# Designs tried in a protein design chat: VHH binders against Hydroxyproline O-galactosyltransferase GALT6 (GALT6). Part 24

Target 1, 215 residues: Hydroxyproline O-galactosyltransferase GALT6 (GALT6), of Arabidopsis thaliana (Mouse-ear cress) (q9lv16r187to401)
Amino acid sequence: NIMELPCGLTLGSHITVVGKPRAAHSEKDPKISMLKEGDEAVKVSQFKLELQGLKAVEGEEPPRILHLNPRLKGDWSGKPVIEQNTCYRMQWGSAQRCEGWRSRDDEETVDGQVKCEKWARDDSITSKEEESSKAASWWLSRLIGRSKKVTVEWPFPFTVDKLFVLTLSAGLEGYHVSVDGKHVTSFPYRTGFTLEDATGLTINGDIDVHSVFAG
Short names: E, the ipSAE of ESMFold2; O, the ipSAE of OpenDDE; V2, 0.75 times the mean of E and O plus 0.25 times the DockQ between their complexes.

## First folded at step 21 (VHH; framework vhh_rezetamig_d1)

Design t2 (from r4 with S33H; at its last look DockQ between E and O 0.13; V2 from the best seeds 0.00; counts 0 for: pae O 2.1 > 2, placed apart)
Fold by OpenDDE, look of step 21:
Structure t2 (fold): chain B 215 residues (1-215), chain A 123 residues (1-123)
Amino acid sequence: as target 1 above (215 residues)
Amino acid sequence: QLQLQESGPGLVKPSETLSLTCTVSGGSISSRHYYWGWIRQPPGKGLEWIGHIDYSGSTYYNPSLENRVTISVDTSKNQFSLKLSSVTAADTAVYYCARGRYDMWNEVLFDHRGQGTLVTVSS
């Protein structure tokens, strides 16, 4: 589905997408994931939101001014990731990958925001027991008034069959992505692209799109 | 302009190894932006993905062929190769080398391909 943005974007422009990720499906020809021994397919759940320059030269693929690709399942890392990139003349730029780690303090920010926010990574088989214990400890800490900074670990912003509200905003230095009101990632503008060139919005993949608002 | 050209024998005996080379011109196979792969089309059948390799040397194979397929890259020659072992008549096909963008999307498997080369498996 292509939504035309005839005037492109400007500073302060925002796109809001209400959608629901679909369940993972089997893919037999993975592009960036390896099949485990004995596996016939990988499970994939991913979608992409792209800002495209539709005023491209005839016969050429429109540039992807912003490629935003949440991968709930199927990434080669085996973990949920959010990848962002650009593509011009069939050439991808350097991908920005958010893998659940917060950007380093010494890393460049975009309009004062980090490129990647942290989310909970299922790295630790934290037994359901540990989550319950953390929850219990959180409640206990609240009861005991000891302000232990309960670092609430936020989950990956997207969940299968769960409705989400994604907001893409155009800032001074780059794009900002928020999900359900929480900042998730920021992507600096790349050289060669302007906001006004973003004349198309596409959303594809394992997603049910409920609504799209551009303003 | 990017060009891909397949080369290798057009006839292979059963049980032998099919070996093809793709020579790439007008672009570097060392680019991290692309993967390089092989597809084939048996007579009267559709295109079948064999496998591909990315810039890091990571290989991805069709599960149906995985045990018989080896794809490798020679960066010094700007070439990549296909080896398919233990061939049978079922492996008779036009073989294409191709380049694809390094992503997980199935919209376009490969954005460029060679002209193809017929490989016949016959005794």
Scores: ipSAE 0.137, ipTM 0.489, lowest interface PAE 2.0, mean pLDDT 87
Fold by ESMFold2, look of step 21:
Structure t2 (fold): chain B 215 residues (1-215), chain A 123 residues (1-123)
Amino acid sequence: as target 1 above (215 residues)
Amino acid sequence: QLQLQESGPGLVKPSETLSLTCTVSGGSISSRHYYWGWIRQPPGKGLEWIGHIDYSGSTYYNPSLENRVTISVDTSKNQFSLKLSSVTAADTAVYYCARGRYDMWNEVLFDHRGQGTLVTVSS
């Protein structure tokens, strides 16, 4: 389950994950199922990729220098999200939630990248645009000069049963996550952790991992 | 800003019951997304989870302490409490109250913690 990174990470390090998200399952935990209106059980599909640091205290779990958690289904918002955080001594830091809105222009960047990229938040809108061919939609919008109800937005980067290629890069100011060649999130380094301390990688959840390699 | 503050006696005699209260301000203890717990750190040792209680009143305890721990909620005062019975010197520790958020990982982790209070078990 753990991929060892014997020298940790350095500036410019890359980790590439090829994987496929699994279909949602019904969550049986009563507390999670009580989050939905009515009595319907919550359908969940999520996974996490975590960088682990050096164990600092005997008897405690190693810190999670990066917790990357795409939630395809089951988030309280009812929409897919990506959460990122750190965890040290059983305590989460402040979560960074990417919900499909691009980070505001007045927010600080990470190595010149926004923390959260935009994606489509409504599958029905995406389905309407998918019913028209990309060529037909593109051609029609150029012809009439207006694309009122026909708007193309980038989808949530993870789809059940669809293979993805995720690249985690260590930049000067933080981590950068790209999926299928497109930047998705960036997460600034947090005080108290160094790249050299990131000596382990785990991937867990509703995911079939096909390969993992580090550069 | 959410604040958690521990209160209770700093000195407890062996064989008696350790009793602490956590006062929550800047947030509601009845929020259905959260659970409320106790952790402790004995001198020179790591943090140990004691237990937690959720908005529905369900309690979950560390199996190594389960027979001695009681956690309860007073929603009218926005407080929750810890009772640890039959204490010994081994129960001397800094005690923290904390808030955690449910996720699909079923892990007992917290996103806010009090400043901690030292409880010494001694004659």
Scores: ipSAE 0.532, ipTM 0.805, lowest interface PAE 1.5, mean pLDDT 82
ESMFold2 (binder alone), look of step 21: mean pLDDT 89; pTM 0.906

Design t3 (from r4 with N106K; at its last look DockQ between E and O 0.01; V2 from the best seeds 0.00; counts 0 for: pae O 11.7 > 2, placed apart)
Fold by ESMFold2, look of step 21:
Structure t3 (fold): chain B 215 residues (1-215), chain A 123 residues (1-123)
Amino acid sequence: as target 1 above (215 residues)
Amino acid sequence: QLQLQESGPGLVKPSETLSLTCTVSGGSISSRSYYWGWIRQPPGKGLEWIGHIDYSGSTYYNPSLENRVTISVDTSKNQFSLKLSSVTAADTAVYYCARGRYDMWKEVLFDHRGQGTLVTVSS
């Protein structure tokens, strides 16, 4: 179902979605099953949250200014991924895919945040700089009586049948997506759309939506 | 880098057949992951899906054009084509060839498009 945003979004706007992903289902559509070796059914669990503009021409589908697509199961990579894109006039832009590794240090950020956060399990911290930063922060927090970080695993942000709180916010350079208070991905604005153009929100797929609220 | 380029006559007489060819470079038209299609935009109107053809040779057409449309592939030239018969002034439009990828949403959408070519139907 669609939620109208009568004036669109503005800088600093937030949309909050409370929902629960559904278990994977079999997709036996021949067009879909050809994404795997042979004609086997594909187990799919995915949903999409889309910001849509007003229809520019009668009879055309509205543009999808942001297409946010968590794929818990069924992605061709065999891994859980979060894919983001824009679709305008029946054409996808270039997809941004978050596959579980943090964006490289030399990639552009969006309002100082990485495009993709890490959720693939890692046996150890891979850089001395990162270890030193964590150690220094830990000691400072210990001295003050606060711990700034706990050693926990960072799993894929969505779990079947587990309630989540997703926050989509509009920054200066792009959209920011957090799940359960933790940044997950940021998507830079694309040419041709202003925040005011984002006048509709839809959520579809393998998800039970419990609530949606804006502002 | 994938590129799609439309070619064909820009002027077609009423009742004749509109024929366009799309030349694909930087990718194979026989890839099983993709389908290849045609869309058009009449002046002052929205985009209209015409049809597409997949790797297996199966064709899918817009029901409103079904009786007049043929889409075909020439794998040896890495090209696909559109024929639209019995044209009228209503078929005047910018025509685009396009590539789409099958995904889990089962939508007929495209990830690459040519620059488009205007075809005018006039006496």
Scores: ipSAE 0.391, ipTM 0.734, lowest interface PAE 2.3, mean pLDDT 82
Fold by OpenDDE, look of step 21:
Formats: structure tokens, sequence, C-alpha cells
Structure t3 (fold): chain B 215 residues (1-215), chain A 123 residues (1-123)
């Protein structure tokens, strides 16, 4: 479903999406993963938020000024990923992928923000310890004076069946994405696209959208 | 502090045009983040959305009133107005001007409103 943004976006514009990721479903022809030999289907949980230019010529696919694709499950890497890109005339740009690693200090920032924030990678089987237990352990560690730097690792911003608040903001140098008040990723503006051209918003995929606000 | 104040006649004759103005203070009507609209509450009934106008001048009207409603903005005065033509007794209500944030799902959510003004349609 295409939602019109009649005046496009401007500096300081923001879009807030309240939604809940859906459970993974089986896809026989996955677009984001390759079926392994012998596999009939891949489990996929993903959704897409796109800013589109709806003023495109009739019959042409509207440009995707911003493609934001959180992949909870189903990415070819086997890990949760947030991918961002642009698409013009069916040509995709270079994808920016956040895979749980913080952007390096030597990498370009967007309005002083890193392109990718760090989140906990499920590589450790054991880390399903409930946020509550981590908080408790953190308090306990503080009480017991053992300076074990409990590096509070933030989880992947999206969880199946968990309500989230995503805010997309238009900065000076690019787009900023925050989830539940925390910065997740920033995406620099690409040449050929303007904020004013972003006259449509689409949200599709494995998501229950509760509300969308533009300001 | 944002303030909205309705002004206009409290009495309108049947078949005439109801005209109201909302004066906004403490905020700019030209802000791109907001739309400005009108709601009403007939006696004994719930609130009814009439329509609103956004910063671009785009208007959105209740389909039940669309043919009779005109909403306009005067940025120089920081005002916006309502015109409702061909009024009947059914248009008797307390009218409120309000500010809202644009909802992409076409839900009208107002976060501020005036005190309201009673408009009675009577011969």
Amino acid sequence: as target 1 above (215 residues)
Amino acid sequence: QLQLQESGPGLVKPSETLSLTCTVSGGSISSRSYYWGWIRQPPGKGLEWIGHIDYSGSTYYNPSLENRVTISVDTSKNQFSLKLSSVTAADTAVYYCARGRYDMWKEVLFDHRGQGTLVTVSS
C-alpha cells in the first residue's frame, strides 16, 4: 500500500512507524536468500519501508529514494540484518548493510552519527538471558564491586511479536533511523534524489502496522 | 503556548453559509508538521470530523459534508477558516478548530483544539 506524502520530505521531517514484526513464514522462492541444496523453502521474516517518488512518469516504476529492509530472518547471512539502498529505473545502488557491527571510527558519519550501530549477535547460544536478568546482573555486579565491565549488548532492534517504534528522520547529510528511541542506522543521501521527491511511503512485508505518522 | 480560538456568528439561518475563523497563537500555521481542521459536536451526539487543511493547501473533507465544506488558510493572519454552505438544523453543533499531525492511515488525530463555539441553525 502506497501512502502519499503530498509535499515530500524536508530537513527535519520525520516518519514514525509503530509496528510489530510477524513470525517467519516459509518461502519457496526467497528473494533475500538462496535455497541450499535440498531445501524446499526458507523461513523468512522481513519488512520493507520505502520512500518512493510518486511523481514518476506513468508506466515507469517509481524510484525508491530510500529502501529500508530489516531482515529478522531469511537473510543469506543467516543473521538479522538491516539493509538500506536506493533504486532508480530498476537499478539498485550499493546496499548498505548493518549486520550487528558498529561502523568503524574511520568510516564516514552521517550528521555525526555512525551508519550502523552495534547489536548483539545471536552467535552465543547462551545469550537468551532475559533483559531482566542482564539488568539484575548489572545491578548485582555494581553492588558486589566487581568491575566486570558488563558490556550491555543491545539486541537486534526488532523482535517477532514485539511492538516497536521506528522513527525515520531526514537530516542534513542523510536519513536517520531510530527504534524505540535508540539510534540504529544512518544512511547518507545519494545523488540524484531529493527529499522533496519522496512523495510516497510504502510499508510491506512481515509486519503488522499499527500506526504511521509523518511530521 | 499554542492557542486556538474560534470566532464567528452563533446563529445562522437555514440555507445560508456558516462561516467560522480560527485564530492560532503561539504557533505557526505554516508548519509542515501539522494540519488544521474543524470538528463539531451536535447536541447529544459524538464528535464529527468536518475536514482539515495541511501546509500545502491540500484539503481533506468528511465525505458526508464534502460538497458543502470549504476550508482555507490565511498565513498572513495565522488563521484558517471553515465555510459550510446550505446549512440545516442538523448542522447545529459546537464547532471546534483543531490542530493535528498528519496520519498516513488517514486517521485524523488532533492534539490541540479551541474552546469551541456553538452555532445554531434557526429561522
Scores: ipSAE 0.007, ipTM 0.206, lowest interface PAE 11.7, mean pLDDT 86
ESMFold2 (binder alone), look of step 21: mean pLDDT 89; pTM 0.902

Design t4 (from r4 with H112S; at its last look DockQ between E and O 0.02; V2 from the best seeds 0.00; counts 0 for: pae E 7.5 > 2, placed apart)
Fold by OpenDDE, look of step 21:
Formats: C-alpha cells, sequence, structure tokens
Structure t4 (fold): chain B 215 residues (1-215), chain A 123 residues (1-123)
C-alpha cells in the first residue's frame, strides 16, 4: 500500500500508524537469516515502513529516504530488532540497528534523543509466569515504599496480535519514532535526501494496518 | 575493506559478446550471505539490474536480458563475470559489478559496487 504525500514532509511533520503485527510464518529459504542445523524453516514476523521519493528518475526505483524495519522474529541475530536504513539506486546505506541496548552516552544524539532506547532482552526463557511475577513484584515494591530504584524494563515495543500506535516525526536533525507514546529510536538525516523528497509512504510485511494519518 | 573492480574491453562490436570480470578484494565471494551481480546505466537513463549469482550458483537475470546474459563465479580467483551476447547500441552503458543481499521480501539490493566501466557498442 502506497500513500502519496504530494508535498513531502517538513519540519514537525508526523505520520501515525495504527497497526497490529501478524503471527510469524514459516520461511523455508530465509534470505537474511540462517537456518539452524536441522531446521526446515525459520519463523518470521516483520514489517517495514518506508518513506520513498516517488519523483525519481524514470527507470529507477524510488529512493528509500527512510527504511524502518521492526523484526519481531526472523532476524539473523535471533532476537527482536529495529533496523533503519536508506536505499538509493539499489544500494543500501549503513544500517542502524537497535537490538535492545540503549545507545551509549558517547554516541551522537538526534535532537537530544538517543538513537536506540533500551528494551528487555529475553535472554532468559522466562516463562510468561515470570513476567507476571515481575510486574507483581514491581507493584509490591511500590506499595511497600522501598525506595529501591525499580528499573522498569520496557519490553520490545511490538507484540504479535497486539495493536500499536507508531508515530514517526521529522525533527531538525532526524526522524523520531515513538510507539504507544514512548520514544523507541531516532535516525539522523542522511546526506542526499530532503524531507521534501519524501513523497510516498509504504507499509508492508506481517502487519495489519488499521489506520494511517499524516500531518 | 571490500573492493570491487570491473575489467574488460571498453569497445564491443555489434552482434559480439560483451565480457566483463569483477575482481573482489577484502572479502570472499564464497560467503553465503551475499550474492554478486551486475548493473548498468545507459547514457541518460537510470540504473538497470542485469542479474546476479548467489552462493549456491543459482543465477537470476533481468527478464529483458535473460536470453543473452550469463553470470558465473570463479572462487579460485575471487572473481565473477558477465557475458552479454548479441550486443547492440542499446547495450552501451557504464557497467558496475556489485555485492548484494536479499532482504526479507526478496528484493535485490546491493551494499557495495565497483567504480564502473564504460562499454561502448560501435562498429
Amino acid sequence: as target 1 above (215 residues)
Amino acid sequence: QLQLQESGPGLVKPSETLSLTCTVSGGSISSRSYYWGWIRQPPGKGLEWIGHIDYSGSTYYNPSLENRVTISVDTSKNQFSLKLSSVTAADTAVYYCARGRYDMWNEVLFDSRGQGTLVTVSS
């Protein structure tokens, strides 16, 4: 699905997407994932949001001014990730990957925001029961007034079959992505692209799109 | 650092076969993560995908060129080649060899390419 943005984007422009990730499907010949020894297929759940330059040269693919790719399942790392990149004339730029770690303090910020926020990494097969217990312990700790710095770990911002609200905003230094009102990632503008060139929005993949708003 | 370099004749006669070789340095062509391909840009036109070969030796060609294109790999030399038969003036272009990877949607996207070499088809 392509939504045209005839005037492109400007500073302060925002796109809001209401959607729901689909269940993972089996892929027998993963192109960017490696099959584990003995596995016949990899489970994949991912979608992509792209800003495209639709006023491209005849015969060329429109540039992807912003490629935003949440991967719930199917990434080569085996973990949920959010990857961002650009593509011009069939060539990818350097990918920015958020893998659940907060950007380092020495890393460049975008409009004062970090490139990647932290989310809970399922390093431990913690059963659904442990998540409920952590939530309960968090509430209990709040009730008991123990000033222990409850480090609230936020989960990966996307969950299969769970509705989310994604907001993409154009700042001074780059794009900002928030999910359900929380900042998730920021992506600096890359040379060669302007906000005005972003004349198309596409959303594809394992997602049910409920609504899209551009303003 | 990965480097790709095109080599071959800059002039080809009509009806002959255009042959180019890409020499890869700073990386192995036998990597399973990548495919190796060719793209071209005719004068005044956009980039056109010619084709590529993956680690398994499977070839994928532009349908418009499929009957005339052959891409092969020489792992011993860390090279891959393009042959385009029955050339015409329409095949005059800057040719680029490139490394790419599939995205999850099976789109052909390249992450590195050579500087390009001009091939002119003329009698």
Scores: ipSAE 0.115, ipTM 0.490, lowest interface PAE 2.4, mean pLDDT 87
Fold by ESMFold2, look of step 21:
Structure t4 (fold): chain B 215 residues (1-215), chain A 123 residues (1-123)
Amino acid sequence: as target 1 above (215 residues)
Amino acid sequence: QLQLQESGPGLVKPSETLSLTCTVSGGSISSRSYYWGWIRQPPGKGLEWIGHIDYSGSTYYNPSLENRVTISVDTSKNQFSLKLSSVTAADTAVYYCARGRYDMWNEVLFDSRGQGTLVTVSS
């Protein structure tokens, strides 16, 4: 689904999405799995929210100024993640992956917010003061056979068949994503685009979209 | 046409370092659109991801192997390599080098691999 943003975004703009993730489906050529054994199908549940800009090059898709991709099931890590990136001239930048560990204290913030907030992980027994990094979070996801139920922590923001309210806001240094009133990720602006260039919004994937509001 | 070819010793002694090279022909390893990695299949088991290097030079390794694995690139030879230190019999497998392609979802998916080379860890 496309929503037009005739004037694009400005500092302080926000977009609110009310939606419900759909159950995983079987996929023989999953886009988010590295390699499957033989022709075995993989269960996938993911969706993406993208801000699109004006394209200047014929024959190419519009640039994706923000690509926000919650992966509930089927990611190569075996765990739910949120991946964010940009794509210009059919070339992706470096992905920002939020895997359930809070960004380290020595990482840059976006408008004073961490890039990745923590959420409860089934494969963690104790997560207090463990080093948070993309590499450390990656190898910890391989402990799925040792996972324990977690309690009282903030869960992964998206649950199959559960309505969520996602708010995307444009700050001074980047985009801020909150789900159900809690900050989840922030993504710094990348060069080459202004907020006014973000004239389209699309939402695709394993999601039932109930409402989209722009302010 | 893209081709990937593994090379290296087929026998490695326990506690030593397994070293393999993948030679890429019909394409460039410096392309921003692709990443390059290693996969293995132990006898009677499924495929296991070892690690990869993306277009920005960042490396990603299987956590069970992370402190023993190094993947590197030699752009002048259009090659990338795997070193796996301190091997044991559990590291006996067919090893494949592979190319992955980013798609419109910015996902990591291998779409090409070599014929594979058996590496046996044995005295």
Scores: ipSAE 0.014, ipTM 0.317, lowest interface PAE 7.5, mean pLDDT 77
ESMFold2 (binder alone), look of step 21: mean pLDDT 89; pTM 0.901

## First folded at step 22 (VHH; framework vhh_rezetamig_d1)

Design u1 (from r2 with S33H; at its last look DockQ between E and O 0.58; V2 from the best seeds 0.00; counts 0 for: pae O 4.1 > 2)
Fold by ESMFold2, look of step 22:
Formats: C-alpha cells, sequence, structure tokens
Structure u1 (fold): chain B 215 residues (1-215), chain A 123 residues (1-123)
C-alpha cells in the first residue's frame, strides 16, 4: 500500500495523484497482446491504481474495490485504453474498457457523467491542420469540396514522460476520474463494497509517483 | 454465455484420488487467451489456488500440494479435469473450476468460476 485510508472514503472524498508515466519497456511474454511464448517482445507502458478494502477471510488477498489501469502501450487492441474493474476472492468482475469512444447517451451514467470520454485515436497532442502534399489526395479533396482531414479531439490523458494530475473522487453513484482537470472516466460502485471499506491505495507499474494526497 | 460446471464424486475415502471434471460451454477451452484452473476453499478458510493449465498444455501447480495434482484437458469434450491423489481430511473443501485471462500483471486470477462442488474426504 502506498497510502492507508484509516476511515476509508466518504461521499465527496478525493485522492489526487501526481505522477509521470514511464517509457515503454520490452515485455517478454506480454499476455495483453495475446502473444505466444517465444514471440517477439512487445513494448508495454501501463500502470494501475487500486483501492483495496477489508479482507473477509484470513489468507485471502484484500478486495480490489477499484482497479484503474491506463494502458498507454501494449494493449491487445493496439490502442491506448483505460480499463477498470473490481476483483474479489480471486475473481474479476466485468471490465469497463474506455477505448477512446464516448459512452452512448443511452448507457447508464454515473452521477450524470458518462463512463468513458472520447479521445483521439492517433493521440494528437495539439490540434493541428495538416496539408497533404500528395497530389492525388490533394486534388480529390479540392474537387469534392472536402476540408482537409483534421481531427480536433482530446488526446489520450496520459503521455510518457509528461507529468499529470489525476483526481479520483467519490460521488453518490460511483468514482470519477479526472486528469489535468478534464473528466476521463466514471466507474459505478459495485455491489458489496462501501466507501468506508476502501482502506488502502496502491499504485504500481510504469509510473513515477511524485505525490499522493487525500482530501 | 460462458458456463463452467464441476462434476464428480462428493465423497472420497482417505488415500484415494479425488477426481473432478469441469465442463465448459459457451466458450472454447482451446482459446489462447485463457487459462483454466482449479481453486478450493476448505471449511472456514480462504480460497486456495490448486493449479491451472494454459492453452499450450503447460501446467502450473501450487507447491503446497506436493505433486499430488494433475490437471488435464480433453479438447474433444471441451472439458478439463483435476486429479488430487492420496487425499486426507485436509483436502475436504468446496472445489471450483475457473477461467483466467492473461494480462501483463502475471497474476493467477480468474474472470469466471463455476458454482463449486463440495468434496468431503471421510472414511
Amino acid sequence: as target 1 above (215 residues)
Amino acid sequence: QLQLQESGPGLVKPSETLSLTCTVSGGSISSRHYYWGWIRQPPGKGLEWIGHIDYSGSTYYNPSLENRVTISVDTSKNQFSLKLSSVTAADTAVYYCARGRYDLWNEVLFDHRGQGTLVTVSS
């Protein structure tokens, strides 16, 4: 545990993590990419932040009430994703995967927030209009009146070697994750756990943690 | 949807071999994304990993069971099995078969579990 939360969390509690993701490393046997033993190593950058709760039976690991797993590189989809889940008694629940598409309007919200916000598939950091120098593509775009292909979308919230400020807050219906002041994901509470049960916090993986605050 | 169902005798005499089969439906046991395992919970105690078998046929066992464990797969029946030899009363437990998904964290954790079957070791 990086931090103990002796009284757990309450409605309106927040945890702030200041950290910096590390560069991708070579991973032998990278199961996320579904590669077999002996396949070429793949580059992986990921970390996890977990809220842990009370254990019910001696000898079992404490529940992972929230498992927050940003995958900057190495996910089987080939794209950066954020996966969230709960693990209890050696068993994962159903994963919530945010892959860069905003949750549909008819999906359940969490305190009025979508579960997954949209981000750019190509991870453009700064909005930029690019000119195509390829003659065939250029004249076709002019002929049909199409604007240049410009995507003005939010980048994936985590960038290798870039300091971030992540805020995890406890709402009425679930947890809310913001990065650098921008909402990214919300995760509904799962049956069987209360905020008071969240007595530990751990952070592991390809991340340099600079500070952690609880409020 | 995926279903895992344990089957086998609920009563086993000491020194005999405990034998359980897990029938998988709604998914393929040969999928390279998953491994298939056995866990148990003795009365009043926590869950204990027994072992698992991966898509390549490699087996991994809990050292505390002293090589008494054999896990095998029958792909033609979409089943995998547990043999635990030389049982004693300490092997009385609820036994679960389970499926795990590989990830980068190299932990033996499962995303689906059968309902469990009680096996009692008694004379």
Scores: ipSAE 0.587, ipTM 0.833, lowest interface PAE 1.3, mean pLDDT 83
Fold by OpenDDE, look of step 22:
Structure u1 (fold): chain B 215 residues (1-215), chain A 123 residues (1-123)
Amino acid sequence: as target 1 above (215 residues)
Amino acid sequence: QLQLQESGPGLVKPSETLSLTCTVSGGSISSRHYYWGWIRQPPGKGLEWIGHIDYSGSTYYNPSLENRVTISVDTSKNQFSLKLSSVTAADTAVYYCARGRYDLWNEVLFDHRGQGTLVTVSS
């Protein structure tokens, strides 16, 4: 699915995507076969959002001005990851990977925002039952007035079969991604691309797209 | 720092076999996280994927070149090679060796490449 952005983007531009990740499926493509120890088919659930330069040279692949790739399942790390990058003429830049750790204080920020926010890395949070128990404990702690700083750890921002609202915004120094109103990641602009070059939006992968808005 | 360097003859006669070697430094070609491949750019044309080989020895070739291309790895030397048989003037290009990462997609992705070497096919 390609949405054309004839005028490209400008400072303050935003794209909102409403979608739902699909269930993991067995990937037969040998390119994905980072075999865990055992012959089991790697299950994959991932999608990608890309800003592309569609006005590129005839016969060349459009540059990927922004590649945003949430991987719910199937990453080589075995954990949920959000990866961002750029690609020009089949050459990828240095990938930015958010793996659930907050960016360090000594790392560069993008418009004052960290490159990666923290999310809970416990595999156990994928069970609906634990979310309900944490919610219950949170409510109980509020009722009992004991100010135990319940550090509410936010889960990975994407869940299979759960609707999400992703907002991509163009700032001064880079792109900002929020999911369900919460900042998730920021990606600095790479050299060689301008906001005006982003004349196409593509969304592909294990996602049901409900709506896309550009403004 | 990862470095890739192409080596081989810059001139090949028609019908002969083009042979190039890529020497990798600053990283191991035996890593399961990467594949190693070749791309080329003919004069005045865009980049063309030739093929690549992964850690398991599996090879993937451009269908347009599949019958003429062989890519191999020498782990002992941390090198991989390209052979392109039955060359013609159309095979004149700057050839690049490159490292790719698996992105869970069917697309060929490279994150590093060499400086490139010009190979001219001429009588």
Scores: ipSAE 0.026, ipTM 0.400, lowest interface PAE 4.1, mean pLDDT 85
ESMFold2 (binder alone), look of step 22: mean pLDDT 89; pTM 0.905

Design u2 (from r2 with N106Q; at its last look DockQ between E and O 0.66; V2 from the best seeds 0.00; counts 0 for: pae O 6.0 > 2)
Fold by ESMFold2, look of step 22:
Structure u2 (fold): chain B 215 residues (1-215), chain A 123 residues (1-123)
Amino acid sequence: as target 1 above (215 residues)
Amino acid sequence: QLQLQESGPGLVKPSETLSLTCTVSGGSISSRSYYWGWIRQPPGKGLEWIGHIDYSGSTYYNPSLENRVTISVDTSKNQFSLKLSSVTAADTAVYYCARGRYDLWQEVLFDHRGQGTLVTVSS
């Protein structure tokens, strides 16, 4: 489903997506199996939000000015990731992968924001172990007279069947992605495109889109 | 790092076969992770996908060209090639060889390409 942005974006524009990720589906395509050893089926849950220009040249696909790809399940790393890129004239740029670790202190920021925020995986098995560990630590801290600061890391921003609110904002230096009011990623503008060029928006994949609006 | 280099004649007569080779260095052409393709840009026009070949030897061609195009691999030389038969002036273009990476979207897009080589079809 494509949404047209007739005048593109301007500084301070935002796009809000309210959606719900779908459960993972099985993939057994040989091309996908190369991302995982053997020919076994891979469980995949992912979606993409893309800002693109309308077709301007016959026979050439419009540029993907921003390709935002949360991968809840199925990434080759075995972890949830958010990957962002630009694609122009059938060629990807350098991918920005956010894998759950905060960007390094010496990396450039985008409008003062890190490119990748930190998150923890919310796994029911791991959560039970973590909850037990937290409970034990709490009790031991009281018993031995030490107060341990329990750091609660935010989970991966997207959970199957849980409604989310994603905001994509156009800042001075790049795009900013927040989910449920919390900053998650920032993606610096890439040369060759202006905000006015972003005249189309598509959302595809394992997602039920409830609403989309632009401001 | 990975380098792709096109080679072949820059001038081809009409009705003959255009033949190009791409030499790959800094990576293996038999890697399961990648596919290898050809694209071209005619003067004053946009880029056109010609076709690609994957690690298994399967080929995929642009339907508008499929009756004239052959892509093949020579793993011993770490090269892949393009043959385009029965050329006309419309086949004059800058030709690029390219590498694509498989992903979960299975789209035919590339992450590296060569410098390109101009092939002119002329008497």
Scores: ipSAE 0.580, ipTM 0.822, lowest interface PAE 1.4, mean pLDDT 83
Fold by OpenDDE, look of step 22:
Structure u2 (fold): chain B 215 residues (1-215), chain A 123 residues (1-123)
Amino acid sequence: as target 1 above (215 residues)
Amino acid sequence: QLQLQESGPGLVKPSETLSLTCTVSGGSISSRSYYWGWIRQPPGKGLEWIGHIDYSGSTYYNPSLENRVTISVDTSKNQFSLKLSSVTAADTAVYYCARGRYDLWQEVLFDHRGQGTLVTVSS
């Protein structure tokens, strides 16, 4: 599924994607299977959003000016991650991985935003029941006026079979990704690409795309 | 810092075997996280994947070249090599050795490559 962006992007451009991640499926890809210890099929749920330069040299694969890859399941780490990168002529750049930790204070920001926001790491098998209880306790604490700083940890921004609204915005220093109105990650512009070069949008993987808007 | 360097003859006669070696420094070719491969760019054409080898010794080749290509690894020297048999003028290209990382996609992608070496097939 390719959406053409004939004029490319400019400062302030935004792309909004409404979609729903699909359930994990068994993948027999040797690349994936090699990453895990054991002969068992690895379950994978992931999708990718890419800005591509479609006006590239004839006969060459269009560069991936932005590769955004949320991995709900199947990453080698065994945890949900958001990976971003660029690819030119079969060569990837340095991947930016968001693994649920907030970017360090000493790290470079993109238009004043951190590269990675924090989300709750399932270190604890918190059963669906515990999430509901935390939400209830949060509401209760608000009602009882006890200022206990309930640090609301936000979960991973994507959930299987749950609709999400992803907004990709082009800033001065890089791309910004928000999900359901919350900032998730920012990716600095890489050298060799311009916003105007981004003349195509592709969305692939384990996702049901409901709508795409570019403005 | 990871560095890859191609070495081998820049001139090969038709019907002979092209042989190149890639020397890797700043990283081990025995890592389970990576595969090592070769790509080439003929004059005026795009990049073409030749093949790669992973830590287990499994090889993957471009179907168009599969019958002529052999990729091997020498872990003791931290090197891997390319052999392309029965070369023709069509095999004239800049050859690159490269490292790839295993990913969840079917595409062959690399994250590092050498500077490249020109190999000309000429009588």
Scores: ipSAE 0.017, ipTM 0.366, lowest interface PAE 6.0, mean pLDDT 84
ESMFold2 (binder alone), look of step 22: mean pLDDT 88; pTM 0.898

